# Ledger of designs, part 12: VHH binders against Vitellogenin-6 (vit-6)

Target 1, 176 residues: Vitellogenin-6 (vit-6), of Caenorhabditis elegans (p18948r1340to1515)
Amino acid sequence: ANCVVKSTKINTFDQVAYRNQFTPCYSVLAKDCGSEKSEPRFVVLMKKINEKKEWKNVKVVYGENEIEMYKTEEGLICRVNGEEIEYQPESEIEKKQYNIIWLNKNTLKFDSDDVTVQFDGVNARIHLSALYRNQQCGLCGHYDNEKETEFYDAENQENTIPKFAKSYLYKDSKCN

## First folded at step 4 (VHH)

Design C6 (framework vhh_8fcz_2)
Fold by ESMFold2-Fast, scan of step 4:
Structure C6 (fold): chain B 176 residues (1-176), chain A 124 residues (1-124)
Amino acid sequence: as target 1 above (176 residues)
Amino acid sequence: QVQLVESGGGLVQPGGSLRLSCAASGFTFSSYDMNWVRQPPGKGLEWVSGISYSGDSTTYADSVEGRFTIIRDNDKKMVYLQMTSLKTEDTAVYYCARYSDWLYSSKGYEMDVEGQGTQVTVSS
């Protein structure tokens, strides 16, 4: 099961659809929430570029590695631990525990045994290993094959911004 | 100024109950998961219980499951630990703790705010 973000519409791992207005502050889409008092194995974050129509930046934190995907006028730019990697046709950046794959100049894929993130600058698709059932939290839902009452009540229908969405907004001094 | 202030500790008999309180200030309380940790005499810190930022999810160490309940009141910026069926092994200094958000920390999940603690002694 996949979580799909299309512009402002999110279809969660449990296949519940709703709208979320992304802001210049990062929101958590998916996170390893099964570990108490330990580092999450992964965190996937997304924010809106405030001066661009529906353009997004995605950040994947995977173990000790930080991968950032940025949309530009010339396509996507990828940074791995702060180092910029420009598009090259049909290229793959292989690391011991994950891969970064350019599907084309406008589409990047982060691939690992735990999480896969495909991003085109506006839309994202996130796939989690089945081992993360009941261990996932974020805007993509709990991935438990059960609905959470507060998340999936009538107030969280497709045309409403869910209450829990604000709880996954990380506000710091650098977001507008 | 970020601050956590614990209270409610004391001397209690085995099988008794206590409620610990933690008052938070100086940060957006409703955006953070909160935890209780304890330090028994002569031992290291031991995680006891956690509650999500919304209050919807709670988790407990095996040693306290079914005996302790963690609750929070976001409007009052308080987190509580209701302790029942206390054992001599529960004797410790109890700390309210906020974990650092690993997203913004180079060191991963660590308690980034700890209070001064409140002493719980379970003895006849």
Scores: ipSAE 0.000, ipTM 0.119, lowest interface PAE 15.4, mean pLDDT 73

Design C7 (framework vhh_8k46_1)
Fold by ESMFold2-Fast, scan of step 4:
Structure C7 (fold): chain B 176 residues (1-176), chain A 124 residues (1-124)
Amino acid sequence: as target 1 above (176 residues)
Amino acid sequence: AVQLQASGGGFVQPGGSLRLSCAASGRTFSSYDMGWFRQAPGKEREFVSAISYSGDSTYYADSVKGRFTISRDNSKNTVYLQMNSLRAEDTATYYCAAYSDWLYDSKGYEYDYWGQGTQVTVSS
């Protein structure tokens, strides 16, 4: 299934649409919440990086690896574990567990067996493996084919939309 | 770069059917959203249909909705356009394109690659 973020509009894995105002703090879009005795396999985070534009930074934490994609005046930048990856037509960085593909100068794709994230600097599309049905949490919903559970928070409790969104917001000294 | 080869065009009577194929070469085919566009003589190129890289989402221009069906087979690196109930106004050169935007409005797309065209002529 797919979750689509278009500027501020989120269409969840269970096809529920709502708006979320992104801030300079990271929000969890999608996360492996089903691993009871292990750390999450992936976390997809998004924050707003420009006050007047809906420019975003997307961070994918996948195992021990951190992939960061963000918009600048010159286009998209990609960092893997802190190191900037230069744009190259048809560039693909293949690792045993994931790939990073530059679809064009303005669009990046993180691809793995667990999660795929396509990002253009403003909008994102997230695809999850069927293994994450009933094991996904975040702003993209619960991925359980039930619309009423989309607003469960990080503690898996039903909430109103504003309280739900706040439960997935990471606050630190840089984004308060 | 992905390279695209469009085929399957031809002459057909009104009410007939044709299936167009867009064969891709290259290792990144399954990473691209794919679309079909057409251009008739003296007109600008217009959007016809699009399909997401996964095949989960399809889009159609109002003029072809209910008559045309887009599909893809990532194992064969091919996109198809099944064209039914063809009309004289469907006469055009059809192009396939690879792009990275889900928006089906042709003016909103950022196009990566365009295939060669295949001519479709619908006439009595």
Scores: ipSAE 0.000, ipTM 0.131, lowest interface PAE 13.4, mean pLDDT 73

Design C8 (framework vhh_7ocj_1)
Fold by ESMFold2-Fast, scan of step 4:
Structure C8 (fold): chain B 176 residues (1-176), chain A 123 residues (1-123)
Amino acid sequence: as target 1 above (176 residues)
Amino acid sequence: QVQLVESGGGLVQAGGSLRLSCAASGFTFSSYDMGWYRQAPGKQRELVAAITYGGDTRYGDFVKGRFTISRGNAKNTVYLQMNSLSVEDTAVYYCAAYSDWLYDSKGYEEDYWGQGTQVTVSS
């Protein structure tokens, strides 16, 4: 199942569409929310990085690795564990249990057995393994084939859309 | 299952008023930006008014101050109050629900369209 973010519109894993105003604060799009006490296997975060344009920064935390992708005037920039990786035509970056693929200067793909994220600087497509059905949380919904549960918050309680969105927003000195 | 149904159009004399309604079904109305467009004979379709899911509004220059867009989330309906109508307002008026239109200067890429309602203003 795919979750698609087009500018400000999110179409969740369970095919429920709604709008979310992205801010300079990171919002959780998708996260491993399994019930056992352990670090999440993955977290996909998104924030807005331009005041007038819907330009985004997407961060993927996968195990102990942090991948950051963001929009510039010249295309996308990718950082892996703090190190900037330059675009190379027809190349991919294979590390540990994931791949990073530059489809072109303006499109990146993070691919793993658990989650795939395709990002063009504004829009994102997120695909989850079927193993995460009923174990996913974030703005992309619960991935449970139930439309009625899409607006549960970070504590698994039903909310209105504005409150639902706020429950997945991190506030700090840079985004207040 | 998804449907937008316009109503309230008709014939009115110049200087009069009309209120258009657009009833939405089959999607989560409160999550969508909504808009009204119009198309007069021989002219391009034009944005008349828009309202975001958060309640922010914008208007085409030719209707600002005369028309007011509003929404009733409890009734899944968007409204266009049209005052001080002129012959130049004669057109088919279309309701639309959008995915990306906050940033779309052309305003034609939409999730859903209604079939339109005719407004005719006579002198």
Scores: ipSAE 0.000, ipTM 0.117, lowest interface PAE 14.4, mean pLDDT 74

Design D1 (framework vhh_8k46_1)
Fold by ESMFold2-Fast, scan of step 4:
Structure D1 (fold): chain B 176 residues (1-176), chain A 122 residues (1-122)
Amino acid sequence: as target 1 above (176 residues)
Amino acid sequence: AVQLQASGGGFVQPGGSLRLSCAASGRTFSDYAMGWFRQAPGKEREFVSAISWSGGSTYYADSVKGRFTISRDNSKNTVYLQMNSLRAEDTATYYCAAKYGSLYDTSEYDYWGQGTQVTVSS
């Protein structure tokens, strides 16, 4: 199942569409929210990085690894655990549990057994393993095949869209 | 499913007021965003106002903003549209509509009630 973010429009894993105004603070798009895990296996975050343009930064926290993909005037930049990696034609950054693939100069893909994130600097497509059905939370919905639960917040409470979005704001050093 | 019954329409002079009511049947009313739409003779149906399932968010068409107020009472399964400072151009059949879940899309609604006629004339 796919969650698609096109500019400000989010189409969730359960195929519910809504608008979200991204801010300079990270929002949780998708996260491993299984009750039996002390730490999430993955967290996918997105923020807006340009005031006039819908340019984004996407961060994937996957186990102990942090992958950051973001748009610049020169194109996409990828950072893995703080180290910048430039575009190389036909390049693939292979790690033990995940791969990072340059599909072309303007499109990056993070690929793992749990989650796949495809990103072009503005838009993102997130694919989640079926094993995360009923264990996913975030702006991409609950992946439970029930559209009425899409706007439950981080504490599993139903909310209006603005309150729902606010509940998934992630605190970091730029938003303290 | 939800069934909707609109009422409260009638004849009123310019500058007058009316309150429309939309009664919903079923015990799932609080799961639905509610909207008011209107259709004047020979015109297409147009959006008037919407309210979220919790009542925390409201939306208004520019033509009615500041004059109309939408509200809901989930304990009574009812949505209201308070119409003040009515104008001849507000003459239309008014329909209430329900959309399961999200308030995000005001153009597409799932369930529609029978209309109630509002005529504003001197």
Scores: ipSAE 0.000, ipTM 0.101, lowest interface PAE 18.3, mean pLDDT 75

Design D2 (framework vhh_7ocj_1)
Fold by ESMFold2-Fast, scan of step 4:
Structure D2 (fold): chain B 176 residues (1-176), chain A 121 residues (1-121)
Amino acid sequence: as target 1 above (176 residues)
Amino acid sequence: QVQLVESGGGLVQAGGSLRLSCAASGFIFSDYAMGWYRQAPGKQRELVAAITSGGSTRYGDFVKGRFTISRGNAKNTVYLQMNSLSVEDTAVYYCAAYLEDWSGRYEYDYWGQGTQVTVSS
């Protein structure tokens, strides 16, 4: 199932649409929340990086690896574990558990068996493996969780952040 | 017609082992992620184990290290090997199949009828 972030509009894995004002703080879009004891297999985070434009930074934590994608005046930048990977036509970076693919100069795709993230600097599409049905949390919804679907239907207003979404905001002195 | 048929459930003493099988028909098995869920009396259905079409696996916390999921694409079957069973593992176990459609928003999923596992002390 897909969660689509189009500027400020989020269409969740449970087909609930609402608006979220992204801030300079990271928000959790999607996370492995199947177990409180086990470490998450993935976390997908997004923050706004420009006051006037809906330019974003997306961070994917996948196991011990950190992938960061963000928009600049020069285009989209990718970092893998802190190292910048510049655009290269037909390039992909393959690790045993995941691939990073430049679809074009302005679009990146992170691909794994667990989660796929496609990002263009403003908009993102997240595909989640069926492994995570009822095991997912974050702004993209709880993925076929009946209770969360009812909650979102009641709270689905433009520019309204659902109450649960505030718990997924990573707090930092520079953004709180 | 899509069908998922579970087998291998039954009564077992604590500390024992069971292997569940789920035979799939009516779809291209190798394109589907497969999972095992369980539901104990008075509790909600929970994930036990899942395996993607590519072979990646995930386990619920309560079964980690004791259960193993595997798949045999040639036989259109998914398996759950359950070791070191405890009374808390008593539940109806369900097989599920998920088609991952990258272009679509929802997966099309299928469920088996369930098989009872009872663990006595």
Scores: ipSAE 0.000, ipTM 0.292, lowest interface PAE 13.0, mean pLDDT 76

Design D3 (framework vhh_7ocj_1)
Fold by ESMFold2-Fast, scan of step 4:
Structure D3 (fold): chain B 176 residues (1-176), chain A 121 residues (1-121)
Amino acid sequence: as target 1 above (176 residues)
Amino acid sequence: QVQLVESGGGLVQAGGSLRLSCAASGFTFSSYAMGWYRQAPGKQRELVAAITSGGSTRYGDFVKGRFTISRGNAKNTVYLQMNSLSVEDTAVYYCAVEYTDWGSKYTYDYWGQGTQVTVSS
């Protein structure tokens, strides 16, 4: 199952569509909410990094590793644990339990057993293993094949942040 | 051609143990996460345990500390060691893999035939 973020539109793992206004604070798109509480297996975060453009920063925390992908005027930048990796045509950087693949200068893919994230600087596609059914939380929904459980705060306009989505807004000192 | 074949189920006394095996074929086993699910009559199918290609594990709340999932990549087999069994563990146990066809962008869940586990008091 796929969750697709196209600009501000989110199509969840259970194929429910809504709009979310991304801010300079990270929002949790997908997270392992079924693991032991001290160590989620993965967290996928997204924030907006330009006032007038839908340019994004996507952060994947996978075990002890932090992968950051973000848009610039020169293209897409990728950092792994703080170190920038340079674009190489069709390159693949394999680490212990994941791969980072440059599909082209403007498209990156993070691939693992648990989660796959494809990102072009504005839009993202997230794939979760079905083994995360009922154990995933975040803006991409619960992945439970039950649309009625996706949105507990039902009444929101399409271009606003739903109340349930506010609970997934990651707040730290750098975004306010 | 994905095939999953479970074995090892049966009747056991409460407090006993069973080891389930799932033989996999038709895909590159070492590259995929494997899971065990169970379904009791009238209940939803639920996750028992999962193991990634790298060996990291996840367990359902009711089996943590009692069950252990493991894999043998050389034998294309995933195992579920079930200890301290209780009557509430009575269910059909299914082996599963999620196979992704990236060309069509479809993900398919493949399931074994299931193996019955019955725990008597």
Scores: ipSAE 0.000, ipTM 0.192, lowest interface PAE 15.8, mean pLDDT 75

Design D4 (framework vhh_6fv0_2)
Fold by ESMFold2-Fast, scan of step 4:
Order: sequence, then C-alpha cells, then structure tokens
Structure D4 (fold): chain B 176 residues (1-176), chain A 122 residues (1-122)
Amino acid sequence: as target 1 above (176 residues)
Amino acid sequence: QVQLQESGGGLVQPGGSLRLSCAASGFTFSDYWMYWVRQAPEKGLEWVSTISTGGGYTYYKDSVKGRFTVSRDNAKNTLYLQMNSLKPEDAAQYYCATELYGDWDSSYKDYRGQGTQVTVSS
C-alpha cells in the first residue's frame, strides 16, 4: 500500500486522510517499528525548508546509508551519505541494497526491497513491502488494514491531530 | 544574488551579553526561515537557532536555551541573536544562513555570510 503526502495532506497506508503542518524539524513519515530492541531497517523523514513554499527535504535512512532529496529553485538535489549526486537524464544509481532513479529532472525515486519513496520536491509517495504490515509506525499510519482503521478515520475527520504529529518529531532533528 | 552580512561580535567576559545582527539582501527575506550557525576552533559547523518567516516559531540548540533569543525585523531585512550569560563554550565564528537543509556538516545547501567572531575570555 501507498502513503501519499500532497503538500500538507497525508493519506496513510490504511487510507486515512489528514493534514500535518511540516516544520524545519524532521517528522517520521514511515519507520520500521518491528521491535523496540532492534535497529530499524529504514526511516523516512520529512521536513519543510521554506515556509511560504511547500518545499521539502526528504531523508531516507536505509541501513548505514543516508539519502537526502530536497527542492531548490534549480530543481531537485540528491545526496548520498553527504555527497551530492548530479542529475543525469535516463540515469540510475545502483547501490548494493537500493537504487536511486531520476524519473525526470523534477522527480526522484528511492527504490529498495523494503521501501520505495518517490519525491518531487513538495509531494511524496511511499510504498512499503507487505513484510512491514503491523510493523510500520509514523505519520503514514500503522499499516494494519483492519477495522481499527475506521475509528482512526473518525478521529482524522477533522484533518488535524497536533498531539499525534508531535509524537513523531525525530529526536535528532535539532529543532524543538 | 543572495548576500548575508553578520555583525555585532566581539570580546566579552563570561556572563556577558552580545547582540548579533545579520543584514540580508538579494532575496525576499520575509519568505524564508532563517538560521544561526556557529563554528568553534577545531570543530565543525553547528546549528544554534531557527526562526520562522514571521517569527512565530523559534528553535534553539539545547545548550543555549534560556540564554539566547533569536528575532527578526522583516521591514529591515535583518535577523538578530541576543546572547546572554555567555560561556567560554560559546566562543565561535557566528553565521546567519538561509535554506539550510539537513545536518550542518554534510547535506545542505546554504547561503552564509563571512560571519562575526565571538570571543569569551577573562
């Protein structure tokens, strides 16, 4: 299933829609929460980098690798472990456990066996492997596809959940 | 052309105060979140404070909370950092920045000035 972030609107893996006001603090969109004693296989983070424009930075932590994608006036920038990667038409950067693909000059895709993140500088689409059913946590929801989602939908009918959103501010974001 | 010009640094004794200013030009200042970052000798660049476009949201590094106050004057295109109860550990070159993305060391595009030096000694 897909979680879609369109500007400030989030449609979760369980098809619950609500709004989240992104800040310059990283928020956890999706994370491997399978065990409290195990390190997560992945974490997908998002923060806002311009207040009037819904420009975003998306960070994917995948194993020991950190991938950043963010918007500038000139287009998207991608960094892998701190090193900027130049846009090249029809190019794919393949690492042993993931791929980074420029779909066009304004759209990037991070692809792995666990998680896929498509990002255009403002909006993101996240797809999770079925292996993460009931192991996912973050603003994209729990990914459990059950009737519990109906009550969650009722809570989100007002399209605002400040306490929920605050609970997913990343501890190391450096703004609090 | 984005330009940021810091001022207000100097020598102060422990417990003293300084007010830093940053004059911005070349962009619509009121549309951007602004940051203060600093670099001490033999250390990397570290984030100090963040302020939203209208000044309604401010964030601080834990070690400066309660001592530093960030503010901005959009009519003057100027960012400020009021620093009170200064400690030797605050001695650094201070820079204002805009469009800082990710961690200070590795994953950002920023516009920074030449900085202003803050020295804390007795």
Scores: ipSAE 0.005, ipTM 0.182, lowest interface PAE 13.2, mean pLDDT 74

Design D5 (framework vhh_etentamig_d1)
Fold by ESMFold2-Fast, scan of step 4:
Structure D5 (fold): chain B 176 residues (1-176), chain A 124 residues (1-124)
Amino acid sequence: as target 1 above (176 residues)
Amino acid sequence: EVQLLESGGGLVQPGGSLRLSCAASGFTFSDYWMSWVRQAPGKGPEWVSGISGSGGYTYYADSVKGRFTISRDNSKNTLYLQMNSLRAEDTAVYYCAKELYEYGSDWSTPFDHRGQGTLVTVSS
């Protein structure tokens, strides 16, 4: 099932809807939280990049690869491991474990066996493999068919919506 | 079988107070977020307030913040809403809801896990 972010409204994998005010700090939308390994298989992050508009930057960390998608005045930009990829009609960037597809000049899709992210510069749709049931955490919820646990934080403790959202905020020197 | 039974509504003058109660049964009450949702005549449902299973966290709609207080007694499986400084615009049927749904929005859809409701009328 899908987690859908429309501007500030998030509809989670378990169909719970709420609003989150995105900031210049990255927030974790979806993450592999089932592993006790040092690194998750994937992390999907989102931040706001324009104070006047709901323009976003989405970052997908997938294994050793970092994919950034963000909106500019001239359209959507994609970076793969720091390298900017320009739009080409019907273009696809295929890697061994994932694909990046330009659906049109203003819509990108990151596709893998674990997670799919579709992004238009403001809105995102995230699809997870059913293998991540009960192993997903982030603003997109726990993907456990239990609505009552949706607002548990990264430590699986219940919170108000604002505290829940802050528990998934990635803070660094750029947004402190 | 989940059951939610609201009570405490009535007619009150502007500036008055009422306490609503919701008796819950059929589930482990302390494990669930509980909410109060209201529906004014001719309007869709509006989320009013929510409280965590432990009672440690509370949240309120801006329209009621500072006037309403949500609380719970897990030993009695009961949810409360203390309403102070009531206004004509608080007139609505108030529902107890088992889960926290959308926050900060004006809902046009009903909640699946709600009780029968209790009517609050604020009129001079």
Scores: ipSAE 0.000, ipTM 0.145, lowest interface PAE 14.1, mean pLDDT 73

Design D6 (framework vhh_8fcz_2)
Fold by ESMFold2-Fast, scan of step 4:
Structure D6 (fold): chain B 176 residues (1-176), chain A 122 residues (1-122)
Amino acid sequence: as target 1 above (176 residues)
Amino acid sequence: QVQLVESGGGLVQPGGSLRLSCAASGFTFSDYEMNWVRQPPGKGLEWVSGISWSGGYTTYADSVEGRFTIIRDNDKKMVYLQMTSLKTEDTAVYYCTRGYEDLYSTKYYDVEGQGTQVTVSS
């Protein structure tokens, strides 16, 4: 299944479309919510990084690795565990459990057996393995083939869209 | 309303070439991966090729790799399939679709157009 983020429009894994105004605070797009006793295998986060433009920063936490992708005036930047990776046409950075692929100058793909994230600096497509059906939470929905559950918040309660979006806002000392 | 209009099919001899076109309307074309799928007479749907939103990444079924090329023009909202070295086994109705292949499940197809018939025969 796919979740598509186009600027401010989100089409969830269960084909529900709605608008979300991204802020300078990270929002959880997709997360392994399979067990409260298990550390999540992945978390996909997105925030807005420019006041006037819909430029985004996407962060993928995958196991012990943190992959960050974001747009600048010079183009798309990728960081792996804090270290910048320079653009190289048709390049692929292969690790044991994931790959990072530059599809072109302005498009990056994070690829794994669990989750795939394609990002162009503004828009994202997230593909989730069928193994995560009923184990996914975040702005991309519950991935349970039931549209009525798409607006369950972080506490697994149904909410209106504004409350739903707020429940997945990732807060830290920079986002009060 | 979402519309995908395929064209360019016809009768060709083995070894020939055809260029299929798909005109998209009713959705934000540049947001979607586009695919070509085909249905041979009396058989089910077979995925042929896919192209990413930006056109930067393409994929092909083993049976057509090296012979077919998928291209898109986001400004014109068109996707094309350039077919060369056609074989009788390529005879099918060809559809353009939105969708993505799931790594652990069957291919997902969002919308199917009306199709265009390709017949390869001597």
Scores: ipSAE 0.000, ipTM 0.123, lowest interface PAE 16.2, mean pLDDT 74

Design D7 (framework vhh_7n9e_1)
Fold by ESMFold2-Fast, scan of step 4:
Structure D7 (fold): chain B 176 residues (1-176), chain A 122 residues (1-122)
Amino acid sequence: as target 1 above (176 residues)
Amino acid sequence: DVQLVESGGGLVQAGGSLRLSCAASGFTFDDYWMYWGRQAPGKGREWVSGISYSGGSTAYASSVKGRFTISRDNAKNTLYLQMNNLKPEDTALYYCAAEYYGKDYLSGMDYWGQGTQVTVSS
């Protein structure tokens, strides 16, 4: 199942569509929301990095690794645990549990057994493993084939669209 | 020339129904996500409902879910809002909005209508 973010428009894993205005604070797009005792296997986050353009930063936390993909005037940049990874045509950076692939100079792909994220600097496509049915939460909805539950917040409470979106916003003093 | 023209508002008693229409012209309607918003006197704008370019996906604010139904007719370039079981707190100016979602979504722009008044008496 795919969740697609096109600028400010989100089409969730259960094909529910709505608008979200991204801010300089990270929002959770997709997250492993398994049992309360489990640390998330993955978290996919997105924030807006340019006030006049819809340029984004996407962060994937996968196990103990942090991968950032973001748009600049020079093109897409990829960082793994804070260190920039150089673009190479038809290349991939292979780790034991995930790959980072340049599909072309303007499109990056994070690939794992759990989640795939494709990103072009503005738009993202997220594919989730079937193992995460009923265990996914975030702006991409609850992957449960039930459209009525898409607007439950982080506490599984039904909310309006704006309140639902705010429940997945990571606020800190630097993004106010 | 781009236009969004709302109609169908009026005065109704609590428990009544109204059907709003938004006629679109001057752009390729089926490339746009469509929304209904409202603004009550002395209050800010509130999002009410949204529908995808194909009509395959819809979403509603919690305050109207189960009472309002959004739909669209791409052949007629028209957006609709069926409002049932109206409450006095639904009194507001209702307006439609269009947001680009076509193949070349990065080059589009958003449009807003001027609104149609809905008044619900107790």
Scores: ipSAE 0.000, ipTM 0.147, lowest interface PAE 16.1, mean pLDDT 74

Design D8 (framework vhh_8k46_1)
Fold by ESMFold2-Fast, scan of step 4:
Structure D8 (fold): chain B 176 residues (1-176), chain A 124 residues (1-124)
Amino acid sequence: as target 1 above (176 residues)
Amino acid sequence: AVQLQASGGGFVQPGGSLRLSCAASGFTFSDYAMGWFRQAPGKEREFVSAISTSGGYTYYADSVKGRFTISRDNSKNTVYLQMNSLRAEDTATYYCAAGRYLSDWTDESAYDYWGQGTQVTVSS
């Protein structure tokens, strides 16, 4: 059902538990890896933003929208398509086909028909719709795919856990 | 008190089969990955197989792949190792181990709890 990230501990959709050392580079937690040639409907990314604390940045790419949630000394920050959104008690920011909900001043929830991400600045909980059984890939596992392939990497090959984790580092021009 | 009791060992002829069981108590079994390791006389302990908390993922040492099958029953707090096509080199004391949030399931030093073991002897 849920993938849970508690600091460096990940418990996947298939209930496989392991540790991942997050880095300043984004890692793919969950992604729509559906039919070949299809653009992903969503990508959930996470990186570490503070070496002395397990503070994280979570980015949700949902269609053409980018939602970024991260922790600072001043609290939890949310950006929607580059625009910073301030805490609003009991608020729900309704956008086209998704909602952003402040559950409290220290917890945000991204909610859609496809994926839900709850984040407190350090820990995350990800829920996928049943549509994504056999269509999910990333550090959160393959979600009711063939269980023996849980640690198959981005190139679809079985690996040790450290190599599996490295295969899901998000490569961009800033972080290679 | 934490206990892991391995059983089911014994004497078997080459080509035979044996099923090991490991009964766990004193911790929340369903939160732990389970592993089987073995140690032959005068040799270091080596990895045999591991299974995830749900049973959704299994991993095998190359030497046993295709011959051994690991499984678990969380309602019975028990992990099993079905050993087929046994060979003389499979002779060892077999240990079960429990580990939570393992970074490498083949690394014996990463496991939290260990059982006393059960002896498997494959000989004519």
Scores: ipSAE 0.000, ipTM 0.295, lowest interface PAE 11.3, mean pLDDT 79

